# VH-VL binders against q9h9l3, part 13

Target 1, 176 residues: q9h9l3
Amino acid sequence: PRKMVAIDCEMVGTGPKGHVSSLARCSIVNYNGDVLYDEYILPPCHIVDYRTRWSGIRKQHMVNATPFKIARGQILKILTGKIVVGHAIHNDFKALQYFHPKSLTRDTSHIPPLNRKADCPENATMSLKHLTKKLLNRDIQVGKSGHSSVEDAQATMELYKLVEVEWEEHLARNPP

## First folded at step 1 (VH-VL)

Design fe2 (framework fv_fezakinumab)
Fold by ESMFold2-Fast, scan of step 1:
Order: C-alpha cells, then sequence, then structure tokens
Structure fe2 (fold): chain C 176 residues (1-176), chain A 121 residues (1-121), chain B 111 residues (1-111)
C-alpha cells in the first residue's frame, strides 16, 4: 500500500520588500497525525519580514535552524514516493523548490467533495481554518501570534480522511 | 423500496408561491444530498439547487436566488422546494433527485417522478 | 440555453451503433469534472445511465458505455433496440457557475 503524509510549511518574506516567500518551518505528519518532521529552516537569503502573525516565526527560531539545503534533502526523502496531502500545497512545493507528481498530490483546497460537505461551492478555495471549523468542529489558527504548522498538517490530514474513499475512487477514474 | 415520492400537481397564478415536497424512503435520508431539477414542457433539464438534509445547508443556481428556498424535515425524511413570485415561464415539471456518492461533481442516482407546476392566468 | 452542447437528434437502425457527443469548456469537462448520462423515456423521469464518465449502475446493459477526452464526452450505444428510443442528457459540473450543468438533450430515433 502507498504511504500517506500531510505537510504544512511556514514561509517568511525575503527579497524586495519581503515579497518573496522563503521556507522557514516545515511540519510533516503521518496518517494518524504523528509528527515525522518539524524543523525551523534557515533561508539562504536575508529575512526582511518574519510574517509572524501568520508564520509564528521569530528571529530566535533562526539561531539553531536547519540550513535550507540540508532541510530540503531531509524533507524530500520523506515525501518521495508517498501520497502528500496539503492545503494550497503548491505554495509549499514552491518554497521547497520541488515538484511532486500530481498523481501523488492531494490538495484539500481543491477537493470539490470536501467543499460540498462544508456547504461551500465546489470550485471555491476555502481556507483551512474554515473547513476545519465546518467539518471537524475545531478551531485552528487561533489568535494573531502565528499558526502552528503541526496543527495545520494534522487538521489537513483529518480533512482528507473525510473524503479519502470518494476522492481516491475519482482519481482512479480520472488520473491527473 | 428505495424511492422519492413527490407531491401532486399544482396550478398557480403569476405572483403566487408553490411548495413541492419530496419524501425519501428506503435509505438514510441524512446520508445524501438532495437536488432539485426542473424541465419546462418540451425543453431540457435545468438545475435549481441542492440541500444537505443533515445540516440544512443549501446552495442555489444564480437564476433562482432570491426566489427559491429549500428546506427539509428529518423527522419525516422529506425535502421541500418553495419557489416564489411565480412567472408563466416557471411552468415545468420539478424533480427531486438524490446525489450519488462516488464521483467528482454531482450525479443523480435516484429521481422522484416529478411534480408538474403550471403557472397561468 | 444549455451549457453543454449535444446534437439535437441521432438515429440508427436496430442492431447498429450510435454515439452521442457532449461538448463542454475549460470550466466544466475541461476542468476535469466527470460527465454523467441520463435516459428519459417519454412521460417519465430521467434515469441514470452512466456516472463518472464510464460507470454503469446496476441494471444498465453493457450496450451502453461512456468515455471522456479533453473538453468532450461521448455516450455509445451498441446493438440498438427499439426500447432505446428516448432523450439522452449529459451532465457535469461548472466551476464558473458553481453548479450542475446539463446538455440540451439528444432525441434518439430507432428507425
Amino acid sequence: as target 1 above (176 residues)
Amino acid sequence: QVQLVQSGAEVKKPGASVKVSCKASGYTFTGYYMHWVRQAPGQGLEWVGWINPKSGGTFYAQKFRGRVTMTRDTSISTAYMELSRLRSDDTAVYYCAREGKYSYGYYFDLWGRGTLVTVSS
Amino acid sequence: QAVLTQPPSVSGAPGQRVTISCTGSSSNIGAGYDVHWYQQLPGTAPKLLIYGNSNRPSGVPDRFSGSKSGTSASLAITGLQAEDEADYYCQSYDSRLSGSVFGGGTQLTVL
């Protein structure tokens, strides 16, 4: 059977006016929600904006952070050959400078049956916070001190499990 | 045994409202989305909207927003569609239909027999 | 005013094969949404014939088959029989409209 993991990354702003998103934390959980990886990651470029309200990342987290090149290698070893679940996962893969096969990628922001269960239009890109509240009756990303990528990865896996049978059957019929 | 039984034909004047019922039997009513689809005489099928019987949540096609209301009563496994401010071009057979579970996007695996709504002066 | 395009009619003799096309766009079939097919006999409700592009519900003969490619889908009927004379509708989901969309219907005449 092919293993499944869920991923959530936190990005900080680098480049002009902090507009470039660079990887600064990555969390990966297994099917049961157990943490497989959770590290702060040091971008190769100067951090202009920590985006702490969203990322939860502060300068102190960078002191012993894993350098990007090393962290990327560790993360890719976990992801390769597995079904990877994420929310708006293109942003995570972009920050990792990585292409994961579409056939093994599950994006909970673009799974129509999941939106339907939340009484939302199938084509809408609903936030992780909204879907988690509607379908799991759980509040995540509470407050303005930043998000927990572990919490987000765990919520993402649980959301996917709600539609897993239905969606895997669809994908078998309509390979990406 | 698995079936959707709809209320009988209605004749209404322009400006009136009509409420059509759809009673489900032979399956778990709250386990499936219910849709409404209409068909004007000699014309094709037109989707109206859906209701989630478990939550009561609804979504309507743009054309019907402000005029249609979908509700349900879980105690009697019945869904309702009310269409207000009726016009002559609302004359159609209105079907309730159960959404199937194993596909990307809606498909309707069980249909009621239809309710003819005639709007005339 | 149908969103999906079907030929208005198709005809064939008993025993022949006919195909009914269903053409969409990038916001529906082209976006990867499944295509479903319904048969409607005169005076009756539509009946599910094919779901999820190519799956048959229990009770539908294997003479009926569906396929999908790009922005289009097709329903094929082999070994045509008089009882197949009906209207056929394709259906999908449209992301711009955020709802179900139907083809205009195709009247099949068995000659």
Scores: ipSAE 0.006, ipTM 0.590, lowest interface PAE 9.2, mean pLDDT 90

Design fe3 (framework fv_fezakinumab)
Fold by ESMFold2-Fast, scan of step 1:
Structure fe3 (fold): chain C 176 residues (1-176), chain A 122 residues (1-122), chain B 111 residues (1-111)
Amino acid sequence: as target 1 above (176 residues)
Amino acid sequence: QVQLVQSGAEVKKPGASVKVSCKASGYTFTGYYMHWVRQAPGQGLEWVGWINPKSGGTFYAQKFRGRVTMTRDTSISTAYMELSRLRSDDTAVYYCARDTYYDRSGYSFDYWGRGTLVTVSS
Amino acid sequence: QAVLTQPPSVSGAPGQRVTISCTGSSSNIGAGYDVHWYQQLPGTAPKLLIYGNSNRPSGVPDRFSGSKSGTSASLAITGLQAEDEADYYCQSYDSRLSGSVFGGGTQLTVL
C-alpha cells in the first residue's frame, strides 16, 4: 500500500524574451484531494513574463514567496517514496530540477485507458481541461484570472482514480 | 440473454457503399462499447473500430479512416457500420462484438454477432 | 496481415495437451498490453475463451488456460476433446497502430 499524491505546478517566463519556464507555484494534494502543499515560489532569475492568463501569478505573490531552493526541499520531502500523479508531469519535474522514479510516476496525459474512456485516440496527449470535462463533467481553468494549481492537482487525482485499478495492475505486470 | 442480431448478406460492386446493422438486446445498450471486426474468406480477424453507444464517439483503425463511418440509434439499440469506396479485397464477414469493460488494460469481445457477409464483385 | 504471430496449425490426440503460442513485439504484448484468446468453430462467430491473459469467462472449461511472458503469450489446452477442433486467435492492443491486433490464427486438429 504505497501512498499517492497529485502535483501541479505553475511556471513564469524568465531568461531571454521570457522563453524559459521557471517554477513559481506548486500544489500537492493527497488521494482524497486534501491540500498538502500550496506555496508561491520565487525563481532565482528575474521574471520577464508572469504569464498571468495561464499561471494566475502576479508580482504581489512574489513579495513573500518561498525561495526556490527551500521550496524544492519541502516539495521533495513530500514526493519521495510516494506514487506521484500529474498531467504532462515531466514539465513539473523539469521545473523542480528533480528526478522521480518512473515506477512511482503516473502521468494522466499518457494513460491509454483514460483516453479510451474519453472517446479520444489512446496515444494522443489530451489536455487536462478536456479530459476533466469529458470524464468528470466539470469545467476547470475557467476565466481570465489564471489557472488554480490546486484545482488542477485535484482534477488530476480524480482522473487517475477512474483508471487506478486497471493501470496499477498493468504496471505491476509490466514495470517500466 | 445477450444477443447481437446482424443484417443479411450484401453483394456490392466496386466503388459502392455498404451499411451493416447490429441490433443489441438483453443488456443496457449504452453501457458497453461496440466493436466491428472483419474476416476475409479463409483468413484471420481484422479490427475495424469501435463506437461508444452512449456518446456516439468513435475510433477507427488507420487502414479504414476516411472510408468507414460508425453510428448508432439508441431508440432501437442498433449500431451501424458503413464502408464506402468498396474494393474486391473488402469481401469479408463483418462482425459486431460487444466490449466488456474489465479492470485491466485493453479490451476484449465477449459477445459476437453471427456476422454479415459482404461480397464485392463486378 | 497479422500483427501477432501464431503457428498456422497444431494437432493432438484425445486426452493429450497442446500449446498455442502468440508472439508480439515491443509495441503490443511487450508494452504490457493484455492478451485475449478466441475459439472459432467452423462456420461460426468467434467465442471469447480467455481474457486478460489468464481469466476464463463463465462456461469455459478449466482445461483451457492462458499465460504471458515478455513479448509472448500461450494458450494451453489439456485433455483434448474432439469438440476442441477449431481455429484459435490471440488478440492484444498495439500502441503504434492505436488499435486491437489479432494473431493469424492456429487451426487445431484433433486426430
Scores: ipSAE 0.000, ipTM 0.478, lowest interface PAE 16.4, mean pLDDT 87

Design fe4 (framework fv_fezakinumab)
Fold by ESMFold2-Fast, scan of step 1:
Structure fe4 (fold): chain C 176 residues (1-176), chain A 122 residues (1-122), chain B 111 residues (1-111)
Amino acid sequence: as target 1 above (176 residues)
Amino acid sequence: QVQLVQSGAEVKKPGASVKVSCKASGYTFTGYYMHWVRQAPGQGLEWVGWINPKSGGTFYAQKFRGRVTMTRDTSISTAYMELSRLRSDDTAVYYCARGYSDWGKYDAFDIWGRGTLVTVSS
Amino acid sequence: QAVLTQPPSVSGAPGQRVTISCTGSSSNIGAGYDVHWYQQLPGTAPKLLIYGNSNRPSGVPDRFSGSKSGTSASLAITGLQAEDEADYYCQSYDSRLSGSVFGGGTQLTVL
């Protein structure tokens, strides 16, 4: 049996001029939207830019935050062997410094049936906020205090469930 | 009071186009999807498509693609369905209906217009 | 042809119980999509009777109930009354078609 989870990560700016994206929070939910993991994560490098408007991360969140190496191990234990759903998920995997097999990866920013339902060209890249509003009639990422990675992971799972049957059939006929 | 008021009956010749209107009142027009459903005389219900009044985004059943266009005017809370290149088998009552669902997940149609009879005859 | 299958007719006497089936496939009801039911009296628009498999809108008597199992759903009407004589339609969502789908309708006759 293949288990399925959805992931969303928040990144902060490290390195020269804060241009490097480093993992600072990760949320993982199961098929029903229940939270399996939600931790603030301490990057190994000095945080230059918290990117709070988008990430929701502030200095106080780094107090008692799980060090990157420990968090990465915990997260990978949850992801390994499961179908992992995300939105523009390559960014999350890059921040985790992790390779997940393409056959077990579902990226809601690259699923043509979702774009078709959302009144957009099948090959366009749509934001999570836009797809969630059009297809679920739900507003996410509201306000100026940053995004909730839990909310984003839950929305991502619900979006995937809308196309799960037709997309899994497509993948079975056209293995990656 | 939530209601949908549709335009009056239309008689058209084959090859013509018809545009049906549906004026919403008693709720936030942009908060709900608007669906169109038709019913030929003595036949069952057939889903035509939906429009999201907030974005103007649309999705049509395969059978009607290339012939149907759905639009809306948010200033007067009105949705429109235009069907072109009419055939005699397009003769039907056309309903607009409000999409209702918890979390926007799977629409039921909780409020219906009274229907617009479109007759296509030569 | 309708995507969901309903019997074309069903009949019962006042006070009896009738059930109307709605049979789908793996791309709709079998995929877990909710089933909704509508009552249509002659010359009127359909009226929402049951939504989300088993929920009743305000004003719908508890004589009407819905259920779903596997690839099928059922509408049950107990204590049948003359006023229940109408056409009944099931409706769901189909992932292959990416749209709403209806059953062919069932005419209920009360004698």
Scores: ipSAE 0.000, ipTM 0.478, lowest interface PAE 15.5, mean pLDDT 87

Design fe5 (framework fv_fezakinumab)
Fold by ESMFold2-Fast, scan of step 1:
Structure fe5 (fold): chain C 176 residues (1-176), chain A 121 residues (1-121), chain B 111 residues (1-111)
Amino acid sequence: as target 1 above (176 residues)
Amino acid sequence: QVQLVQSGAEVKKPGASVKVSCKASGYTFTGYYMHWVRQAPGQGLEWVGWINPKSGGTFYAQKFRGRVTMTRDTSISTAYMELSRLRSDDTAVYYCARESYRYGSGTFDYWGRGTLVTVSS
Amino acid sequence: QAVLTQPPSVSGAPGQRVTISCTGSSSNIGAGYDVHWYQQLPGTAPKLLIYGNSNRPSGVPDRFSGSKSGTSASLAITGLQAEDEADYYCQSYDSRLSGSVFGGGTQLTVL
């Protein structure tokens, strides 16, 4: 795999009233958009709310799902030492119960040049769907059947590639 | 309120097939997976497989692949399990059970009363 | 030949405490999958008793409790009553088999 990967996770609701977000799917793609990892993941706690409208997760997906502890180990092995790109990526890292170095993290929801290219306020948090439509002329997260984390990870990588040169130069001058 | 009503007892000869029904009421039939579990006399529970009533998709335990077929009819909220090439060791009570996503995957919150299938010569 | 291992029988006197164990492996309980428990009274279908390791459905008294640690789970019954005489089954999911798995069952006798 390349030095840079993109990740997107889907979460389901666990705990009281389903308010806890637990990892239920993770997709990781390389720089070219090839899938390195895509597994349904079984939370260790009972699922109260599948959040299917957004997650795309249904109970049949849990039948062959990889247990959280095993999936986490596999995922972290892929992420460690690489530049990891995501959108609102803090939520993904929280669900993984993982800390990734900020110097190796790229969050497409917090890259001012990307918002600028999309004619959006530089400090606003824009959705992945909006940025992808505006900058790539591509519709993602279509319909009410839930999101594809593979599609989202691929879109996230392509968005980052639009500003990669500018943003890496900025980060070299202004380390996080 | 939730009820799973199963068909009556069956007596079959070795080599025959049996088809057990499970009629659901009191909930949205297509909203929950239906599982089949059997229990031989004096023995424990053994999982057979599941059907998704919405799609008709199925998954069977390895032991039963090639001999079991699960189907459903959404117009009458009924699930079916057909077991072919019966052997004497298929003698068991066959239960249908609803999988509840409120409790997490694989949790069976309501069970039918069971259908006794006796295979004897 | 059951995938999860339970003692075949357990006994106690009224008012006492009993514990029923359920031992799995790295592909099921050890992999982090939840354990559920079912009570089967003589001549009846199983009934959900405990779900998600330690949760009780409405109508199940608090003298029934569940726990899970490592590759094993336990069902504890305190204040035993005659009506608790039943078979008890643990159930989990097995990633190697890609399906639900049951324990062999434990017959509880209230002496």
Scores: ipSAE 0.000, ipTM 0.473, lowest interface PAE 16.9, mean pLDDT 87

Design fe6 (framework fv_fezakinumab)
Fold by ESMFold2-Fast, scan of step 1:
Structure fe6 (fold): chain C 176 residues (1-176), chain A 122 residues (1-122), chain B 111 residues (1-111)
Amino acid sequence: as target 1 above (176 residues)
Amino acid sequence: QVQLVQSGAEVKKPGASVKVSCKASGYTFTGYYMHWVRQAPGQGLEWVGWINPKSGGTFYAQKFRGRVTMTRDTSISTAYMELSRLRSDDTAVYYCARDLKYYGSGSHFDYWGRGTLVTVSS
Amino acid sequence: QAVLTQPPSVSGAPGQRVTISCTGSSSNIGAGYDVHWYQQLPGTAPKLLIYGNSNRPSGVPDRFSGSKSGTSASLAITGLQAEDEADYYCQSYDSRLSGSVFGGGTQLTVL
């Protein structure tokens, strides 16, 4: 069987009025929740908006941060050939400027059985915070200091494990 | 007490490689970045690069890319800097220095090793 | 060439005040990155003197103070003593170079 990892990225605002989301931190954990990668990443463009309330990133974190091109290479080496779990993962892949095969991608924001288990509408896009509280009885993203991408990646893996057997069977019968 | 103990002086010929070690004690090795800074005789301080001992991730100043490699061994709390294809102008004292980047306000070097003199001569 | 500009030397008599400047640009000090200062006594490794613009590590006398304004920073030493004779380096971060940068160093002579 293929190895599985979970990813969560933090983005800052670049470009006009800070409207472009640029990668500024990436955390990757293995199936057991052990950290495989966790680095602050320096965008190639000027940061206009740190989005600190959500990202947890401040100017000081950019000191000695790994430049985007180098970080991308390191991250892709970890992701290639693995099943990658994330929440609204298309945003992470977009920030990485990376295409990961749909057959090896698992997005916990678009898994109907997970929403059903949380007593939420199957086709709704529920937040990671809400699903984690409902299904794992754990509070994440607490306070105004911003999110921990390590905490988010770990929660995402644990959420996926709750429906893994059912969802993998579904995907085998209904390949994407 | 925090201590950074570096390996002894090296004399090398042009074209050779040198590997300097920095053994840390008195703190959690993986909690702090380790930087390398050099100083040519009678000259100022020049930043070479850093390693994150927790992940093994590295970043090098543009001037040294392709010639420098930084590694670490967490089992013995030791960081290494290897510089290849040595030139006479690589003659310098090479320092390791600890940085609280991961938990702090920015990149600053609160503890330094005593330095390793690397002499490159024919 | 050093990225941050310092005067090559400054001098003062015991008991006097001396100030060492550190001039950067928009990609480093002007971008808001902190300035740190190091003291290097002859034949020794540098020692952290000031970090985060104005903070002193334990054991550094309050005769040493740092400040930052715009694209420049300053180290002030009051009540000069003979043991202050050393080289002083400022250090910051440069976003264009994506790395730590140092000033060229200032030799302080106590007359």
Scores: ipSAE 0.000, ipTM 0.510, lowest interface PAE 15.2, mean pLDDT 87

Design fe7 (framework fv_fezakinumab)
Fold by ESMFold2-Fast, scan of step 1:
Structure fe7 (fold): chain C 176 residues (1-176), chain A 123 residues (1-123), chain B 111 residues (1-111)
Amino acid sequence: as target 1 above (176 residues)
Amino acid sequence: QVQLVQSGAEVKKPGASVKVSCKASGYTFTGYYMHWVRQAPGQGLEWVGWINPKSGGTFYAQKFRGRVTMTRDTSISTAYMELSRLRSDDTAVYYCATDYWSGRYYYYGMDVWGRGTLVTVSS
Amino acid sequence: QAVLTQPPSVSGAPGQRVTISCTGSSSNIGAGYDVHWYQQLPGTAPKLLIYGNSNRPSGVPDRFSGSKSGTSASLAITGLQAEDEADYYCQSYDSRLSGSVFGGGTQLTVL
């Protein structure tokens, strides 16, 4: 099979009233969970809302952050030609202003067998935290200081591995 | 009614290639993946790989990559496994087997098996 | 050689219960991959006995059952019959090897 990575991004609020989601951190791990990339990223627009409760990002993290244009180039170099696993991954690709082929994209929020293993409705969008607790017996996103995108990317890869054989077969039979 | 009929025994010299066939009947050939599994005399089962008869897509066990090629001919519902650069330790019974479909999911369990083809690599 | 560990042999008398273990690791059974079980009678091809940890194909009696916990799986055979004398193999998927893997097999002798 093709090389496979998992990605998780954190976004902050920019634009009018902070309602635009802009990339502010990206973590990428390989199949075994080793970190390939983990950087704070400086948006090109003024940050209106750090969304710290969920993003874990504070003003201090922006001081040494990689500018968006440079970070985007680094990230896309890692993703291109690989199978990319994520949870609600469309949001990550949108923040990266990037099109990744559907045939190489795996979204753990849209894999019916994964929900079934967790005793959840197959067509429901379940949170990464819920699936990870039910299927891996691990607690992630613990506390009030924001999420770890490294932890989330690692959990996402492990969740995908639970259904990888079944889901790759389904996709080979039903190409996206 | 579902049946997999394999080609007859082969005797090959080291360095040669062997091509084993598996003819399917009694089901939709393109609806199920075909696995290949081998068993050396007195030894256990070893997975070689699978082919998707609908697409022709294949996936091989790490050990056999570069030496094995799996193909199919949908017009005669037949799958093939070709193993090249044969060694004496390739002597085994080679089985074809269909994957198991529950009606919703593939479990990668091997449902219907052929009788096996003995490949002997000697002299 | 075998990635999944099974005892090489087990034995029981007619009517008794036997259990065959299949021990894996974090890259296969421990990663959540399903376990399947096969019965191989002497001189014949294997037959699927249990799929997806605990499910029986049509035609397999309910005295055969499977379970999975942590990094291990078990096949239980109750009400042993002479016809059950065979080799039994477990099978799963290994993420490190990127392929299906079999246990070394267990020879069941019915005394």
Scores: ipSAE 0.000, ipTM 0.458, lowest interface PAE 16.9, mean pLDDT 86

Design ff (framework fv_fezakinumab)
Fold by ESMFold2-Fast, scan of step 1:
Structure ff (fold): chain C 176 residues (1-176), chain A 122 residues (1-122), chain B 111 residues (1-111)
Amino acid sequence: as target 1 above (176 residues)
Amino acid sequence: QVQLVQSGAEVKKPGASVKVSCKASGYTFTDYWMHWVRQAPGQGLEWVGWINPNTGDTFYAQKFRGRVTMTRDTSISTAYMELSRLRSDDTAVYYCARDEGYYDSSGYFDYWGRGTLVTVSS
Amino acid sequence: QAVLTQPPSVSGAPGQRVTISCTGSSSNIGAGYAVHWYQQLPGTAPKLLIYYNSNRPSGVPDRFSGSKSGTSASLAITGLQAEDEADYYCQSWDSSLSAYVFGGGTQLTVL
């Protein structure tokens, strides 16, 4: 059964010199790409660096942002018990301060068949932007107003669907 | 396919201004940020700033603030860098470079123009 | 001068392995910002060699590899060839300067 979602998070810099990555936005989409969750999230620590160039987050987004503890609870209710797809997803789970079982985690940055379809070395770590361009002929994360976590989550789900049958069969034979 | 064609070499006197152009082709000009990076003769690379061609927003390295202005013309897919109040130590090859970055990491420069030599002397 | 520290030169014989280091600080590489590498052949513009620490653009041989640990990054070149003679630059982002920063460059000589 495919209770499956894709996630993408944006982080801002907190702590000394903005060196700590803190969750500031999370987007979750279902198998068909419909948005299940998309909220700006207020870190519990003072934001030193919005990292706007990459995150797309500005001070205005924090005005009505959901506090971290509340957002985390909402997000974990959606993720728990589901297959969660992401790209370099360990960063998202770290920002959420959450452990998701490896058996239910799918990381599109570490799926050899996906790289093969993109004519890339199977064991290389390829960017979401590169894989999306090669396999879906779509440009994401273009240099306009920062990145859209909704767009990234949707692209991630579509990429996974290209190798889903093959990869799920692989995982059934080779449990993580 | 992707090509960045820069304007020709310039010789300027101290105190003058120079405007370097970078014409992009082979991709959607407004979808990628453009950086300017310079290299003094025999020296390393130094970042000057970036422009978002879609919005016209700019961000400059502290050293150049007040002296540099970056603009673009979307109708001809061309970015410009104007440096004013030139000094002899502004003598350098100025490169435009396209930015391809991720949401949670720094950008990188995947395509570069061939450079424009700007010489500041009497 | 440069914010990221590289050795000014490195040398090796054809077929050998050479490593070029890039040392940063807590405001750049140590803060988790990615490291990218560029190759500059004499008289040419820099060319992207490695991006996001360890990825290669199409056309870059697998002899070139990148890694990152703590406040430092390394570029490794195996099976050295004469055409590898070039200047190599690392690049990251520095949060305290709010700027893209480069290493001072390393000249590779193939003996």
Scores: ipSAE 0.000, ipTM 0.488, lowest interface PAE 14.3, mean pLDDT 87

Design ff1 (framework fv_fezakinumab)
Fold by ESMFold2-Fast, scan of step 1:
Structure ff1 (fold): chain C 176 residues (1-176), chain A 123 residues (1-123), chain B 111 residues (1-111)
Amino acid sequence: as target 1 above (176 residues)
Amino acid sequence: QVQLVQSGAEVKKPGASVKVSCKASGYTFTDYWMHWVRQAPGQGLEWVGWINPNTGDTFYAQKFRGRVTMTRDTSISTAYMELSRLRSDDTAVYYCARSYGDYEPYYYGMDVWGRGTLVTVSS
Amino acid sequence: QAVLTQPPSVSGAPGQRVTISCTGSSSNIGAGYAVHWYQQLPGTAPKLLIYYNSNRPSGVPDRFSGSKSGTSASLAITGLQAEDEADYYCQSWDSSLSAYVFGGGTQLTVL
């Protein structure tokens, strides 16, 4: 088994005018794309804006959602000691209030070979949707009912696998 | 439509040279490396080498070093493979095929192929 | 003398499942280099069927799947159809040869 997982989180708006991003769903998949974790998560603060168009979160999902403190503990047990792949992964770690070692973190929004494959400058930040369409010929995040964090985590792992050998060799030569 | 169009069949005598062309269209020529792969009648696929159209850098399989030369003309989006000192066992269909170009091509599959050029070497 | 070893032939009946193996070594598949699969119909150029171990290009049915473990890879075809009758080649990179290497090819016959 590979000691590598991919993560994607959905956030809702809490705090003044709903401007604080709080964790409301987390999906984690293994190297093969099998789901290891997928739970709706109840923020400790009142939800002001569900951001449903992007998050896919609705009030019904919060009824039996796992409280943040418990969900965080479960998630961190899965992530600890593993290589964690994500797209713009700093947002996910911020929502989890978690530090993951940089040497074990892979962010598909900051891998120059992926950008070059997609006909973009290495300094450009591309969305997961665009990279997946360009490199995997697959449409994700279709429609207006919100995104699936499972779908996004699976796409993120597959994108990383496209450059895995090359990027791991690069990191071995140029440790972060 | 992305396509690679190859030059027509060639018949050569042993000791001669052959130059095959591969014209690319429908994409940015310099963003993809061009590979040459051959297939002898009834046999499997054999990689000959690649050229980076952006830099002109080439890399050849050991078996062909000293006999093969790969070039390109970016003004007409065309790649060339020249094989010299031909032997009867060089008789094969020669394909051009593209893979996404970067500094380390071995991660990338060949997603678009030309239809092949039959090269026959006979005395 | 192919560096990657494939069975020379496999066969199956329509609707059945077949698998085609691709056995490498520590200098290629075992070193982590990606495996790609190509389908070659009689009289045509090869077509990319699976890339980077397990991914399908647009237009390739989900009946085709790839996997990789250790020094080997496999191509699985489910719901076998007459149109699947073709030669199949695996391909990787070999660091000791510094070359793209192909398997010897597997002829699939649909009974």
Scores: ipSAE 0.000, ipTM 0.466, lowest interface PAE 17.6, mean pLDDT 87

